# VH-VL binders against Putative glutamine--fructose-6-phosphate aminotransferase [isomerizing], part 1

Every score and structure here is a prediction.

Target 1, 262 residues: Putative glutamine--fructose-6-phosphate aminotransferase [isomerizing], of Saccharomyces cerevisiae (a2p2r3)
Amino acid sequence: MCGIFGYCNFLIEKTRGEIIDTLIEGLQALEYKEYDSSGISIQGDELESLNIYKQTGKISSLKEEIDLYNLNKNLPFISHCGIAHTRRATHGGLRRANCHPHNSDPSNEFVVVHNGVITNFANLKALLMAKGYVFKSDTDTECIPKLYKHIYDTSIELGYNLDFHVLTNLVLKELEGSYGLLCTSSHFPDEVVAARKGSPLVIGVKGKTDMDVNFVEVEYLDQEEDYLKLNTQTKSSGNVLAAAPVKYNTCLRKSPPFVHNT
Below, numbering starts at 1 at the first letter of every chain, in headers, positions and changes, except where a header shows other numbers; Kabat numbers aren't used for antibody chains.
F, E and O stand for the ipSAE by ESMFold2-Fast, ESMFold2 and OpenDDE, each averaged over both directions (binder to target, target to binder). V2 = 0.75 x the mean of E and O + 0.25 x the DockQ between their complexes.
Where letters were taken out, [cut] stands.
The coordinates of atoms that the task and the answers printed are left out; those that the model quotes come from them. Centres of patches stay.

## First folded at step 4 (VH-VL; from B04 with heavy chain V50Y S54E V101I T107D, light chain L94W)

Design D10
Fold by OpenDDE, look of step 5:
Structure D10 (fold): chain C 262 residues (1-262), chain A 124 residues (1-124), chain B 107 residues (1-107)
Amino acid sequence: as target 1 above (262 residues)
Amino acid sequence: QVQLQESGPGLVKPSETLSLTCTVSGGSISSYYVHWVRQAPGKGLEWLGYIYYEGSTDYNTPFTSRLTISVDTSKNQFSLKLSSVTAADTAVYYCAREYWIATGSGDYIYFDYWGQGTLVTVSS
Amino acid sequence: EIVLTQSPDFQSVTPKEKVTITCRASQSIGSSIHWYQQKPDQSPKLLIKYASQSFSGIPSRFSGSGSGTDFTLTINSLEAEDAATYYCHQSSSWPLTFGQGTKLEIK
């Protein structure tokens, strides 16, 4: 069984080391049996950059992998989002490339960890490959960050600057199957999107003081009218991720300004 | 379109080794698992084992001592050897391609393409 | 190993009727069940993958449902060409196993 874990500190200073430890500990807590691979994504040294560390084998192997990079573990972050994944395979494919997180491109514009199955992966892959995307793994998950990038780039080309929430909704509309999903992006620093369909996902929030509310807002994708209409003309051809804005709801959750203590 | 075709002797004597070849056409065997499945006359399907293009194998427990599956990537061929055959090994033998994707919930596995099968009769 | 038990073993049905074949797993397998059609003297053909997903080129009259341990293959309106033996297959755990098959005859 695969597991995903996300950790966000918001206006609470945490060091890179603390963040890494928290993510790894989270993965360890998910461990039912020995995993064959694990990985994390955290903010890089550059502003609005994301790093991915992943390795086959035990979590200890991931730790060793991370240590090879000689990261400044004392680097503080006032706000940060990290995501993590662990996987167990039944046969074959113990490749680092198959480890999560998966990225949209070498610059890690979008980074995803996924628990579930994208059933229309073949179609999505074909579409994305036709658009010039190169697939490196044998995973269904790899199509997700690439789809994010494709929709993002398309929206920009059309003159729209979508927030991460709206962008995610557009991506999710194209996905079939089941998923627990976490996504981070260099385009949306200090934000993480969590989405689920079928696969369970638990969100915990801890404040320094008592919170005014004891719930997390959840949005359901069943309201097509509130989002950008994709493929208004040729729904049937499956080929057009053409976004035409009609109505969309903006995310009420704004990320704080990116603060990196250099 | 990927096609699989089994070939081999239709008759094998008891105690001898049954040898079959599965030839794949219409695509590279690279990155694929190929399975052997057999079906005794009038019976159901029995999984024998698989091989990955790089040569890794796994066999169903009843056959671990008698079954060898191999691959020749240069010929796009998979081979099955079943030693010490008896009448119980009389069956139509199929090779099947596995569709495989590593998903967030484990391996996504099913057989999308099958060979036509080849009947092997074990008889003196 | 996971044992798959199909029901019924045999069914004789009139064309245009609805046919339901069930497959029960000895343990939960999520949705990792697949359905194959095998006509006489032919190889198995994939119909449904992962409980409910139709394979390419399969007529819409074929559908699958279920999760956990109980699964169903449904033929909404039986055609004469649907005379075959149907097998469920699990890919949840090794070794891979099949149901015993359901033979469907058309009157």
Scores: ipSAE 0.556, ipTM 0.785, lowest interface PAE 0.7, mean pLDDT 88
Fold by ESMFold2, look of step 7:
Structure D10 (fold): chain C 262 residues (1-262), chain A 124 residues (1-124), chain B 107 residues (1-107)
Amino acid sequence: as target 1 above (262 residues)
Amino acid sequence: QVQLQESGPGLVKPSETLSLTCTVSGGSISSYYVHWVRQAPGKGLEWLGYIYYEGSTDYNTPFTSRLTISVDTSKNQFSLKLSSVTAADTAVYYCAREYWIATGSGDYIYFDYWGQGTLVTVSS
Amino acid sequence: EIVLTQSPDFQSVTPKEKVTITCRASQSIGSSIHWYQQKPDQSPKLLIKYASQSFSGIPSRFSGSGSGTDFTLTINSLEAEDAATYYCHQSSSWPLTFGQGTKLEIK
């Protein structure tokens, strides 16, 4: 029904064009017969900035949207984490505001792609709106990046300096339901965090050269209630896995592939 | 509390047009999708089509040439017209409110409120 | 279009018995399945949404499970008032479709 995809390069130079192409190719590997939206998030021209490109319709419409920005596709990145999402058509009247990725705020401090259903989203939305957050979409997903920002800002106000995976565990404790998600942040520009509950997640690792590719394939359960639980790399409880080699060194693989490159 | 009620003639002759009204009470119809579903005697449920309160519609393929769904927002009413009926169109007709949510896995649609249904018999 | 096949078509059951009704989709629909109860001469009533979530006010003896293509509605400790026809309904793809129904009767 939908797909999420992330791509990280670490200490291996990739151009913006190569990163965009890899994200788009990752979405195309989902082989859906029809789409009603797609999107990506990548770093902007400044190190700590994030840009979102999303569009209703086919992936070709997303490519056309990206091309309108005349980006410097030759801009190199020694390390980069990008995320992408696609969704097949399930209901007419899809709005661009409902497309993934979703952001926490106009500055894109936290950006999320998500697969699943957040069953307590109405409660979370009401609480966040009471705290001054403005919702632009009808999606349950929008509450996730806004929760990230709320908890992050609160932690800074209280004098904490949380790691991204610790922050993520605090966010996930507030979520009920099922999810597979990827989050990037302008506050953590070299990192992506990944989490799953009731949704498969595959992590691929590719070496420095094309001849040295490292992938791990594991057997997974088809039954949602009997699936293998993906454990966090933190001391907090939850199903958190950050797919950045500087923070976590674990691997669990299932289709579609998520590529992490060292 | 939102309630839906179907009304219309219970007997329709073959080749004539079946006309039904669904009245919504206990709330505004703003932002509603309303669906029509029918059930032939002793048979299962068959989805006919929907309408959004601003007028957009979609119909199940077998009915595209015969079915018209419309809305009168001033009366909080949705209407169904099915032309050229035959005995195969004898059924209990329901209107149902769509609950719709856009999620990370796509949209979920279920029917949270149903009317009581009205039996329409097509006979000579 | 997506075909939903329920099993069994009919079952005579004894009160306090556990009842299992299955629904199989012709292609994967994730968790986009919903269950309805229809008592004689009444309209359908929503029991379970998103494969496993109880709708408001539904007795805890009703539960749902499954994902992908295979789904189950379970009634733990059947009561006489549960005599009805049960339908699964998919919302993954247009047109929306229902299973053929499973009729439960009290022995």
Scores: ipSAE 0.012, ipTM 0.500, lowest interface PAE 8.0, mean pLDDT 77

## First folded at step 7 (VH-VL; from D10 with heavy chain S105Q, light chain I33L Q53Y)

Design F2
Fold by ESMFold2, look of step 8:
Structure F2 (fold): chain C 262 residues (1-262), chain A 124 residues (1-124), chain B 107 residues (1-107)
Amino acid sequence: as target 1 above (262 residues)
Amino acid sequence: QVQLQESGPGLVKPSETLSLTCTVSGGSISSYYVHWVRQAPGKGLEWLGYIYYEGSTDYNTPFTSRLTISVDTSKNQFSLKLSSVTAADTAVYYCAREYWIATGQGDYIYFDYWGQGTLVTVSS
Amino acid sequence: EIVLTQSPDFQSVTPKEKVTITCRASQSIGSSLHWYQQKPDQSPKLLIKYASYSFSGIPSRFSGSGSGTDFTLTINSLEAEDAATYYCHQSSSWPLTFGQGTKLEIK
């Protein structure tokens, strides 16, 4: 068993401490006693920077890791997209390098959390190593953010300015197997991409109270339906629509508005 | 191409110690786990235990008091010793290389290379 | 310890038929199940990894399905060379365990 969790606020101020607490609480709702690692990614102090905090063991070990950085938890964010992961290991050798999130490079240009299995990762790893990428983990997941960066850098060299959803579609076409993934990027700071194939994914949208959810217009970004583009238009009339499981792959172009009842 | 080959005496007397060596050729198995699996004549596969190349071991519960698995990475060799054998220990013994992958859904372990196996008969 | 129970124990089959072999786990193992083929007097060979994904070089007539507790190996259009014993293997929990085997014969 593993779990991925994402939390986005848009035009609704949240402090770093509130964002971290929300991500940790999301992981705690997914945590089973067998889980052996956890991690989060959030924006750093600099505009468009991403930081990763991850640790082996239970979520208490992750909290201790985060506390070592002595972060300014009162720092406010009008918009923020954070991602989180927890996983279970069957094999006894625990390594911090295998914890999610995984990054593309030391600058964290692309950061991914993933559930599922990428069955062609050996081929992807060989291709990326030939391009000069250095792998540090035993995970199939590590190839995903590196593939994002490779395709992104190539597109820039060829004169393209890809949207995040177009870039994501190119990445997903190279993946075989199953996946549920969340990706954030310093190149697309207001965006999170969610995609799935053969793994469950649920998207919730909250606009006023915990029980008041705005409808969010959702577009499929590609005929393969590997991901879903989110349009931030809202319906205002009368009915409260509960969040429901998404049957098809989804990709969020813009974070939906979220409001905890405060 | 990695090849695994079991070797050792084909006949062992009851109450003595069965000793086998798994020799790796065509490459190194450092960084992977090596497992021992046996198969009694006409029976299914039984996992005995593993060793990591730096010495960490784990044994299947019925064998914890009798089984020792060791490694000599300078010779690319793994060894199995099973003490106090009886006729029930007559089997084909395999060494196998573990492939391990830490996925977003959990760890997956499968055996990608197996030795040819060696029959060990326990009889007077 | 997770017990894997295969069905059937033995099956006599004719070429070109579709064959299914099942493996039931005593508790949920997600997709941490693998299938091996063992021909007479040979060591086991990996067929299917992660419940449903073929290992390198495996003929397309072999496929796997299932998750949780119930798994199936399918051989579409059986060939004579497929006469062998088939084992499922779980890697969800220690100790690692195998099913008891399913022997397929051509006659």
Scores: ipSAE 0.031, ipTM 0.539, lowest interface PAE 6.6, mean pLDDT 79
Fold by OpenDDE, look of step 8:
Structure F2 (fold): chain C 262 residues (1-262), chain A 124 residues (1-124), chain B 107 residues (1-107)
Amino acid sequence: as target 1 above (262 residues)
Amino acid sequence: QVQLQESGPGLVKPSETLSLTCTVSGGSISSYYVHWVRQAPGKGLEWLGYIYYEGSTDYNTPFTSRLTISVDTSKNQFSLKLSSVTAADTAVYYCAREYWIATGQGDYIYFDYWGQGTLVTVSS
Amino acid sequence: EIVLTQSPDFQSVTPKEKVTITCRASQSIGSSLHWYQQKPDQSPKLLIKYASYSFSGIPSRFSGSGSGTDFTLTINSLEAEDAATYYCHQSSSWPLTFGQGTKLEIK
């Protein structure tokens, strides 16, 4: 069984080192003898940047991997969202490429950790590949951040600026199976999306003072209004993936040269 | 401008491990995939594998048991280790940077920068 | 893996002639085909990306076309400096693969 862990601090200053330690400790708390890989995503040095670190083996291997980057661990964050994953290889072999988190692109616009099985992975992958996306891993999870990016970019092209929640709902409508997932994005700083279907997910909130309530409000994917609005405006057949294939050549001409963090 | 440079021993004995280093200069290794490609004398190009700056790797199937690619971010270096070498492993070894941009309509993947290559001869 | 087959393997040509090199994929790769030039004792150099897009700094005499399984590299008005081996490369599927190369010699 895989485990996912997220840690967010809001209006409480934490150093990068503290954040990393917290994420790793969270993973250790979830650690089972059968886990064979782990990874984290944290904020980078640049504004609205996300970094990913992952490694096969024990959590200690992940620590060693992180240490290789000589990160400024004293960098403070007043607000930060980090996500973490420990994996038992079920889909895909024991390869670093198969470790979570998975990203949408080299700039890590969308980063996902996932516990569960996307049963329509083959179909999603085929559709995304047909659109020109290239997969790096053998995992079903890799479809998710790519789908986020696809829907996001499409929405932007159509003149929509979707909230992270709305975007997530659109993604989730395309996913079949069971999942617990966390998603962070450079487009949505200081936000994390948590979603579950079948797989368990626990949320804890700690404040400086006593909280007025002992529950967290959750939203259910039951409303299609925003999706329908998007689909009607896009003249699409109701499937975001089925939106009129823009010829890849047309896309090549529109790609801004500077999207690459070179 | 980003530059890649391969370095390592030009001669390796059979059954030993071939070790090479790719040094990146003129830019950060952050967010890059670096690939290893080799070319036997008078032959074509053969893809070996890649590594992402965070350490994720993928190897071509024939090399999965013998190939290890690693990264040292502190040195801006990528390393290749190929164990149990034979004469068939004699080649010019290249490291190359992958250009990758994902768009809403597909990804761009090609090699935009190559090292000069380093010849490795396997001989007793 | 996707096999890329180039034609011809070798060609001797006169300066200012038009040269055409073909690359055929064993399965459809859309437009995910790239062309590289390799001169003797040099590393490969990117010429064309995604079937038809010239890379920065590449002379206009180089052009690419094709989609699916059949691709063509064209050199209009060959220059002496174009003596090299040309490789097609696909990035549609893993593992990444290359054509066997086409060697151009200038008479």
Scores: ipSAE 0.165, ipTM 0.688, lowest interface PAE 2.1, mean pLDDT 86

## First folded at step 9 (VH-VL; from K1 with heavy chain G106S)

Design K8
Fold by ESMFold2, look of step 11:
Structure K8 (fold): chain C 262 residues (1-262), chain A 124 residues (1-124), chain B 107 residues (1-107)
Amino acid sequence: as target 1 above (262 residues)
Amino acid sequence: QVQLQESGPGLVKPSETLSLTCTVSGFSLSSYYVHWVRQAPGKGLEWLGYIYTSGSTRYNTPFTSRLTISVDTSKNQFSLKLSSVTAADTAVYYCAREYWIATGQSDYIYFDYWGQGTLVTVSS
Amino acid sequence: EIVLTQSPDFQSVTPKEKVTITCRASQSIGSSLHWYQQKPDQSPKLLIKYASYSFSGIPSRFSGSGSGTDFTLTINSLEAEDAATYYCHQSSSWPLTFGQGTKLEIK
């Protein structure tokens, strides 16, 4: 089984080191003795860039691998969205290429962590390969960020400027099977999209002094799949945690949604 | 135009340290990994290791104890030092560029540009 | 460490003949296999990346296929300048490894 974890800070300064530590701690809460890979995605040094760090083995191996890059861990972020994953390999084998996160392209325009099975993976892969996308892994997950980029690029060519949640809805309509996923993008650096079909999703919100002091705007669209968008431009400052735990773990109850009727 | 050029002594005595420099041009050192690969005369290719500009290195297991790879980003230069050489270290040494570096870890690992190579002979 | 075994080690071929070179990995490497051409006294040159994707500027007569453990490089109509040694290279796991090479000569 696999676990995914996301962490957003907005209007509250966190250093890169603090963000990495929070993502790793989130994975450690999900880790079981039988997991054998892990990874994270965070913003890079360049504006609107995304970095991926992933490694086979224990989460301690991921920490050691990240240390090899000598990152500026003191770099501050007033707003940041990061994602993380840990997994157990079953059919794809234990290779770095099969670790999450997965990217759309060499520039990491879209980055995804995912639990579940995309049952139409073979058809999506064939379509995307015909459009020039290079697949590097054995995982079904790799089709998701590439599909994001394909639909995004097509929308730009057609003169559209899609919101991330609209783009996500278009992507999800092409997916068959089960999933819990988190997606970040260099095109939407202040946002994380979380989506689920047949998987639990838990969202925690914490303000500076009291978790119940601040609320984060969450958009729920009336669809078959649950998904949400975190708006980091809200008036609220604080931290937002999202996780899709292993199926048999107890989840926190969602707050009732505050939905704009559009 | 992307260029890589190896340089160093052509002859090294057994038990001494082999030192090579790879000078690169036509691309940003901060955006790519540079690897060292060698080829013994009449033999195949053997990967030695790489370095990223942050100082991150990875060495092939047989060379961990005697290989050092370093970079001087201000001069666009990579260096390789291989200590305690024997005749088995006689080879053409290449530096090669790893295509496309996403910041952080690279998923696109193949060598799109190679240097001309420099022959190093270990002989007394 | 992943061992790549090429076949044949050597092949003498006539111009315009179709040539097939195989590479077998000791364990699955997905599509993380690349092909290089090395002419005498020259450095290697990338031909095919990720099993089947031609590198920029490579003649269309070169193609690659395969996944998992079994891969092929095909030269559909051999040219005289294709006389070289061909290497497969895996990037699935560290350490990076190369096949032993396949030398092509022109009859």
Scores: ipSAE 0.289, ipTM 0.670, lowest interface PAE 4.9, mean pLDDT 79
Fold by OpenDDE, look of step 9:
Structure K8 (fold): chain C 262 residues (1-262), chain A 124 residues (1-124), chain B 107 residues (1-107)
Amino acid sequence: as target 1 above (262 residues)
Amino acid sequence: QVQLQESGPGLVKPSETLSLTCTVSGFSLSSYYVHWVRQAPGKGLEWLGYIYTSGSTRYNTPFTSRLTISVDTSKNQFSLKLSSVTAADTAVYYCAREYWIATGQSDYIYFDYWGQGTLVTVSS
Amino acid sequence: EIVLTQSPDFQSVTPKEKVTITCRASQSIGSSLHWYQQKPDQSPKLLIKYASYSFSGIPSRFSGSGSGTDFTLTINSLEAEDAATYYCHQSSSWPLTFGQGTKLEIK
């Protein structure tokens, strides 16, 4: 069993340390049983950079891992999105490489935490490998951020500048199985997308006022118009993954500038 | 083509050790677990344990003291040793493949390919 | 351990009939149930994975449904070659366990 947790602050200053603590505490709150690996992704020191910290063992091991980097924990962020994951591997071996979050590339352009199973992982992996992507883990999750990057890069090459939610919808169309996932990206600072199919996902919103909840956009169905336009263009380029259409349950996105979310 | 094949002695004496080998072909061992399952004559299926390529094993509780599963990756072979056998250990023994994906979830285990099975009779 | 109980233990049916086999788990196992077919003197063969997903090469007449504790394997139009014992299998918890089997005979 895996647990995923996301924390976003918008227009409310939080320190890096506070953010890390919140992510870790969130994971601890999700713990029903002992996890054997954990990880987080937070904003790096550079603008629009993402860092990933992950380790096998207990959450304390993750904390120790983070401390090794001697991060400035007092660094303030007016807006920030972080994601976290814990994993219990009953089988499959404990490898740091298999810990979440997973990235698209060494620059962490796309970072994903995932709870569930991508049943067409083998096919996706084969396709992505044929495109030059290198896989480092044995996880089905690893194909997700790489797929994000592939679709993103293709869209850019075709002259499209997609919104994060549109990009996500395109990714989800290629995924089969069940999942709860969170994704952050250096291309979309201060945004997080959440998607679910079958797996449960809970979103909490805390605002200054009861009215400040309008910043959460929920999509239950794909936007056919935008999707079809993009698909027609991408198909012509030969860079679109040919997967059976799948229906996803929910896609959520948070975009700035909006008020405080916890 | 994915293939698993069990081999070993068809007859074992009581108190001796039952030794079986499972030879696999047509797939990479790096991506799979191999399980042992047995079936007593006219009975259902009983899970014994599994091994991963790294050598990691899990045994069913009743067999923890008697069962050893090992792997030789160079030969594409898995082995089962069951010590102190009795008549109750008479069964067809199967090795079966589990396709593994690191999902962090334990509830996605199924056996997609099975060996033909080998009958082992425990008799004096 | 999780106990899987199949029903019926035995069924004799005529060709082209619809057959339903049930499997009940002693506790909730989500969708972590699989179905196998075992013909006489053969090894088990995977039919359905994760309660409702057909394995590759399995005829469309086989289908699975259910979640939690109650699961069903359905053969929509029985063929003579479907004479076998069917087993449900749970992978939700260790140890892995199987149902006692349902023997299907064709008249």
Scores: ipSAE 0.033, ipTM 0.583, lowest interface PAE 4.1, mean pLDDT 84

